# Designs tried in a protein design chat: VHH binders against ORC1-type DNA replication protein 2 (cdc6-2). Part 2

Target 1, 379 residues: ORC1-type DNA replication protein 2 (cdc6-2), of Methanothermobacter thermautotrophicus (o27636)
Amino acid sequence: MKGDKRRDIRDILLHDETLFRNMNAFDPDYVPENYRYRESQMEALAVCIRPALRNGRPVNAVILGSCATGKTTAIKKIFEMVESTSEGVVCCYINCQLHTTRFGIFSQIYSKIFGHQPPETGVPFSRIYQTIMQHLASEKRALVVALDDINHLFYSKNANKVLYDILRAHEVFEGVRTGVFAVLSDIEFRYALDKNVDSIFIPQEIVFPPYTREEVFNILRDRVRVGFYPGVISDELLERITDHTMDTGDLRYGIDLLRVCGNLAEADASPVIGEEHLERALKSTGPVNLIHTVRTLNENEREFLRILADAGEDMTAGALYELFRESTGSSYSSFNRIIEKLEFLRLIDTRLTGKGVRGNSRILIPRFSREDLRRCPGF

## First folded at step 9 (VHH; from r1 with R58K)

Design t7
Fold by OpenDDE, look of step 11:
Structure t7 (fold): chain B 379 residues (1-379), chain A 121 residues (1-121)
Amino acid sequence: as target 1 above (379 residues)
Amino acid sequence: EVQLVESGGGLVKPGGSLRLSCAASGFTFDDYAMAWFRQAPGKEREFVSAITWLGSTKYADSVKGRFTISRDNAKNSLYLQMNSLRAEDTAVYYCAADEGFYYDFGEYDYWGQGTLVTVSS
């Protein structure tokens, strides 16, 4: 009768023995010291920025690749390198999932340049814009802006404007040198640019192909080396984690899986990560892609998904809207925008059915199980 | 409520001149870029001219040297001086406003109802 010694929560919390050497190594935002398998892409990015270091205009680029192909990391790394090399170039990384408005985007640029946010109240966009561009001109500093996940700007209908604002700044502000790195997960968005913007953007295309299995394994292994103490996880188990990672097509899944396994093992007071921990982790971890995507959603968007998940059945847009409106007070226009966004994010599917009293009704279908959706943090 | 009201349209002979005005209300005019667009019958709306809050101007190639865009911030007004008018300039002219930079594409926040300019012999 091996007594299930329910370790006192205190004992778990105060357990001095950690399997983690560096828990941050399993953070999605962690930038590894050794960034492997993207040398050509890094070189291409560097080539685009090179003119800026020589008092020229940086070359624009479109960075293409599926999720978790290392695009963000590559950009951050090259920016760090550039900034360490020269004070004459300002590199600004912007996550367009978080910043979808012109004001928001340029506020990030402002903050990068001046070290503080612009005033929240009463300052118009034009003033912020002018301050930024005048500063760049006066200080003879080039600006490279990376717009990560720029597809979100297309949804907000700000993509063309933002690009134009950055790329055409030199027309009003003499001596301004600006470039844009547009990061896209889907090439289709490239064709969504206005013709006038497209004519000026003239980007170098830099493609980030999916990682091979070997590459994924090695990347995860590197994370293990940095994140865990030696001997915590076997190569055999890592191979299995790699296989599961490949099934999802998302490296972040593997990284998160490692973290979760480590946490479970620690909770069990195990000195090693075992198969049992992996099995438990697989059960507990919803599709990481889903979790990450859901995390990027605002409260209303999450509420939308929650309602859909809780309904237990496919819902008509009308039915869901009633619930959504009751919950959030949002307009139908806002609701439709959410549908479009969620469909774009591949969180939901929409089907038209001819059986509605008032004509064709739109049926909303989650692409993920209700259980998986409920497992997402913030849900 | 934001309003843009165009005026000054009418019939003019080829080679003649006309001055359009746009009266703006409901927003801080000084902080906005302003633009003129035009739409001829059966044609798409096209860019004519724009002016930033700093006074920088842009013109379509078709009107360059003939048209002059200006603004009076004290009067919350936008103007388009049209000289050497041609038959091809016949269109409904629209005033547009945007918080951002000047654009030669039609993504402006606010639009007027338009004023008709007819150039005919």
Scores: ipSAE 0.690, ipTM 0.890, lowest interface PAE 0.9, mean pLDDT 88
Fold by ESMFold2, look of step 9:
Structure t7 (fold): chain B 379 residues (1-379), chain A 121 residues (1-121)
Amino acid sequence: as target 1 above (379 residues)
Amino acid sequence: EVQLVESGGGLVKPGGSLRLSCAASGFTFDDYAMAWFRQAPGKEREFVSAITWLGSTKYADSVKGRFTISRDNAKNSLYLQMNSLRAEDTAVYYCAADEGFYYDFGEYDYWGQGTLVTVSS
């Protein structure tokens, strides 16, 4: 039986995208109409914002959960709903991986309010800040800022200043009403705020637990229903994609697999996604971003990844440190800084092993496979 | 290069007055929040007073009503008028500057070398 998959390049370029009803459903920035399994979290977020709609101050929140537990989607969805209801509340989502400085963060707030960015240079922070706060005061608008992955502000030593700048603005700009949603992806990450920031940032905690396998399957199936025509992918293949998604602990990986499978099937002029498309997607997914990111690492950081990749099971930070110290001679302080950097680069995730009040053990979870790492130069 | 130079410290009797100055250079003074901090022997550095680029002021509870912060943008200078001085006001006083909002914690970007104030008989 013939299995030649080669095609004329012109046919590939001209192929109509007949499998996708809505390819945007697989974009990382897509906000679904039907956002499931987070109803109580959505309600808690709404309760925090509701005072702002009634001329009160928003309630601050700390939003806790591992990566890809729906935190970002929930925030974007509630902000979208609030802004569709009222012009009296400015809702600003900020990815702290991209914006780690005071100027950067307030430039994003400025852009949200005024529709264009301030100049990158030549304008002092004080002028940007004053313009924002005077607008909020004169227009009687509250501000709710979501600081997604706020751990990066602690890493850059900007968290106290940023929170203070937002939450204490009312001391100079009468009537300004502000609130912060601080999003933490690492529940093991311990932070300390200055007492004068902590005293005004007393937040409600909103917890996003990991999705179950059944929930992941249903979330992916909902994306299939929006993004593909009926019958394009079987539930059997979707179960396999779910299993791979659970292995990574990252819902976004499953969504990306769907996108890649769809593109491969269209390139083959196939009316459906088959097992061969999933097999090809699994072999190709993940290595390109990994290669670029690994290039930026020093030798100790690379050795960290080699040791982690060689583990065939969940590895605690303590166990990895023993091997890492033996190989590199590095201090525990340096080791912890590497964990923070690799988490920042989205190469690993961390999870607390216990639920005890005083437990601080971490499980280190790679976002890559051993095979993918081996394909990187120098590994 | 940003420079903050304090002056005006000295020895004064309880109940007396002293005026501290901080001369600033190397940045656009009008765009910065300014603050005074102090550190007594054997104690941690503590907030005294701050003033925004708009002239709004903030004081530690321990100095309210006795100390007055001010700025003269034409002279690029920050001042602290200290009245009714007490023994517990004895400390090295530091000028601080930050392009951000004024802070009552010690994460200012720029610091002076300090000027000693001693309140004693």
Scores: ipSAE 0.654, ipTM 0.893, lowest interface PAE 1.4, mean pLDDT 84

## First folded at step 11 (VHH; from t7 with F101L)

Design u2
Fold by ESMFold2, last read:
Structure u2 (fold): chain B 379 residues (1-379), chain A 121 residues (1-121)
Amino acid sequence: as target 1 above (379 residues)
Amino acid sequence: EVQLVESGGGLVKPGGSLRLSCAASGFTFDDYAMAWFRQAPGKEREFVSAITWLGSTKYADSVKGRFTISRDNAKNSLYLQMNSLRAEDTAVYYCAADEGLYYDFGEYDYWGQGTLVTVSS
């Protein structure tokens, strides 16, 4: 039995009404007009890049901070400010999670300069590189490259080449001035460069500490003010979103909760975000960092995580390999490469059972919950 | 298939000279930086000299003024002229190629099999 479910005219009107004054305020790419609580970091970044505006070489930097501490926003802000001041500095932001190879990195630089990407095949790296550096020399432009999540270049074993090719270009292309902002989201990550790269990459260290709760609340409230009409969300609900954001340590989680709450309220034809919308958003949203990281994984790597998530807290590498091989048919060498990659991405930890032979005896410890993984695409 | 074949190694007295050659095939030579590395018995492989596709050169401090790197793009060949040889120059010398700059670390994409140079009285 099936009956008609007709909507009230008021329901139709409410369904068409948007709660968002500016939906872009909740986009991952949004750069806020009022960027707070990073004044000293912004000053340090400006000091590093300022020589490039005065025909000097930019100072290299390592930007350290856990995810969502404002590093990317600060870099985008300083790059926008430099671009508004001068065409004499090329500022190129690159997400190394998406561009993990030497060719990929320089293709992004090429695209920034020339407005289109080079062909993916048929053009050797040296010609792309030469075209970039000849342009910088002839037009008297400095280059500042931000390598966000640079740890991925170390995993792919591209870091030495990329840094060398950027920072030593002046030796071959007279007058070229380059600098690198190397961004590390995991402050516990330790990198090692070849000594001949390390000697030219002597960066200033710029630290982005975690935001305080008050800072998080005020940042989220600023986004509410830009992105929603007045009265759409109460300060009480915003305090709750702040608390959940603090629990994850990821400001982007709070911003995404606001976006999801707004979408749910619109779907309900509600004029405001209520507690029920927040509760539903909490059940439907995974942490932003986990979602992004999982997208970089192939199917075998995802199967590894599924098996680990379904098991008890402690599982040996040997036990997991038996299940993994049955599901995927993969070799132990492939399995071990997955362990190395997932450790590098900070998705798992390993614990040695004792001094001696490694491999099958390692204990694999997830850094994620099964519930959070299940919320990710493909799980 | 990319191939780098070194030649010209041998036994030479201290103070003598030797010229190494590396014949390259299987890639567009003009698009590659070329380098020489060496490995003495019981030691790590070390940088000797490199030359870009534009002709810019780099030398390890230990060989500056004694060794000269050159390339002949028409012959797809890399050369190392070694003068004033010392016992410390005794090593297997390797030719290497990469599309990047003249790296002075051993992450070149392609390597030859090596040619032995022995400097002894």
Scores: ipSAE 0.770, ipTM 0.939, lowest interface PAE 0.7, mean pLDDT 85
Fold by OpenDDE, look of step 12:
Structure u2 (fold): chain B 379 residues (1-379), chain A 121 residues (1-121)
Amino acid sequence: as target 1 above (379 residues)
Amino acid sequence: EVQLVESGGGLVKPGGSLRLSCAASGFTFDDYAMAWFRQAPGKEREFVSAITWLGSTKYADSVKGRFTISRDNAKNSLYLQMNSLRAEDTAVYYCAADEGLYYDFGEYDYWGQGTLVTVSS
């Protein structure tokens, strides 16, 4: 009867021995020193920026790939390299999930250039824009803007304007040299651009294919080498983690799984990560099937699922549409399509309620809790 | 409340001239780019001309050399001088406002109700 010695929380907190050499290696935003398996993409990105280093205009690019294929990391890494090489090029990474307004986007650019945020009160967009472009012209600095997950700008109906403002700046400000890296998970984006914007954007396409199993294994192994002390995890266990990662199709899942396993092992005062830790970690992480399904969702579909999960039980389709419309600006037809898809995927249930004055109201019910969904990478 | 009110439309003979005006209220006029669009019967709305807050101008190819866009910030007014008018210039002309550049696509924040210009012999 090996007594369930409930380790005193204090003992867990005060345990001086850590399995982690560098815990940051398991952060989603961690940029590895050796970025493997994306050499061609990195070269392509560099080629697009190269003219800017020679007093030319950078070449625009569309970066395509599914989630967790290393797009963001590649862009950040190349920007870092460029900025370390030349002061004549400003590289600005913008997550369009976080910044969806024109003002917000250009505020990020402003902050990158000047090292501080624009004044919050009373400054119109035009002044911020002018200040940025005049500075670039006067200092003879080229600007490369990466718009990550640019789909969000399409939902907010700001995509054309933002692209136009960046790409056509040279028409108003003499000598300005600007380029855009648009990052997308889906090709459908190109069809949403205005013809006038499309005619000037003329992007180089750079594709990030999914990682192979071998690549995933090696990437995770590299994270282990940096993040854990030697001997903490076996290759056999790493192979299993790789298999689970492949099932989800998301490298971030594997990285997080390593972190969770490490934490569990430390909590157990184990010098190594064992199978028991992996099993526990898998239970704590969202169902593999759910993760896979959620991964296949586009941003609007995910957003709706978030809204639904947050709204709780017994909300009508009409009420949910209002929330969804407010968030995404999407049409009712789009909304209905999403509902049908999510129902088909068994992520939601629908019930007809006889009580509505204007006809049968549809109630939408999430099958998974917000907590479960949050465990899914990309949610 | 933001308002854009167009005026100056009417009947004119081919080769004639007309000046359109747009009176703006409810926003800081000096901080906005202004534009003219037109819509002929049975046709889609099309870009005519735009002017930025810095005074930079853009024209559609069909009106270049004939039309002149200008603004008076003191009067919160936008103007379109139309010379050498043609029958194909017949349309409802709309004033539009946006914080950004002179977009040649119809995604402006604010729109007027329009003024009718008829070019007929």
Scores: ipSAE 0.789, ipTM 0.938, lowest interface PAE 0.6, mean pLDDT 88
Fold by OpenDDE, last read:
Structure u2 (fold): chain B 379 residues (1-379), chain A 121 residues (1-121)
Amino acid sequence: as target 1 above (379 residues)
Amino acid sequence: EVQLVESGGGLVKPGGSLRLSCAASGFTFDDYAMAWFRQAPGKEREFVSAITWLGSTKYADSVKGRFTISRDNAKNSLYLQMNSLRAEDTAVYYCAADEGLYYDFGEYDYWGQGTLVTVSS
């Protein structure tokens, strides 16, 4: 009868032994020192920026690849390299999931340049914009902006404006040199731009293919090497984690799985990560993709998902809107925008049903379970 | 409430001149780029001219050298001087406002109701 010695919470908290050498190695935003398997893409990115280092205009790029193919990391790494090499180039990474407004985008640029946020109230966009561009011109600094997941700007109908403002700045501000890296998960980006914007954007295409199993294994191994002490996890277990990672198609899942396993092992006061920890981790790790996607949603979008999840069944757009309006006070236009966004994010599906008082009713179908959603932060 | 009110439209002979005005209210005019668009019958709305808050101007190729865009910030007014008018210039002319640059596409935050310009012999 091996007594289930429920470890005292205090003992867990005060346990001095950690399996983690560097917990940050398991952070999704961690940039490894050795970024392997994307050399060609990194080179391509560098080539696009190269003119900026020589007082020219950077070349625009469209960076294509599925989620977790290393696009973000590659961009961040190259930006770090560029900024370390030259003060004449400002590189600004912007997650468009978080910043969907024109003001928001340029506020990030402002913050990058000046080291502080623009005033929140009372300053018009034009002033912020002017301040940025004038500074760049006067200091003879080129600007490269990475718009990660730029699809969000299309949904907010700001993509054309943002691109135009960045790319056409030189027409108003003499000597300004700007470039844009648009990061997309879907190849259909080119067709969504206004013709006038498309004519000026002229991007180099850089594709990030999915990682092979071997690549995934090696990447995870590198994370283990940096993140855990030696001997904490076996190669056999890592192989299994790799398999699970491949099943999801998301490298971040594997990285997170390692983290979770480590935490569980520590909680058990185990010096090694075992199969039992992996099994427990697999049960606890909700769809990482869902969690990450949900984190990028605003309050109204989350509320939408909450309402839909609570319904436990497919819901008509009309029915959901009523509840949503009651909860948020949002307009129908706003509601529709949310539908489009969530559909794009593959959080929901929409189906037209031939049955409705005024014609075809739209049915909203969640792609997630209520349980999974509850595992997401904010829910 | 933001309002853009166009005026000055009318009938003019080919080769004639017309000056359009747009009166703006409800926003800080000096901080906005302003633009003129036009829409002919059965055609899509097209860019005519724009002016930034700094006074930089842009023109469609079809009107370059004939039309002049200007603004009076003290009067919160936008103008379009149209010279050497042609039959093809016949359209409803719209005033538009945005905080960004002088976009040559129709994504402006605010729009007027338009004023009709007819160029006919």
Scores: ipSAE 0.830, ipTM 0.957, lowest interface PAE 0.6, mean pLDDT 89

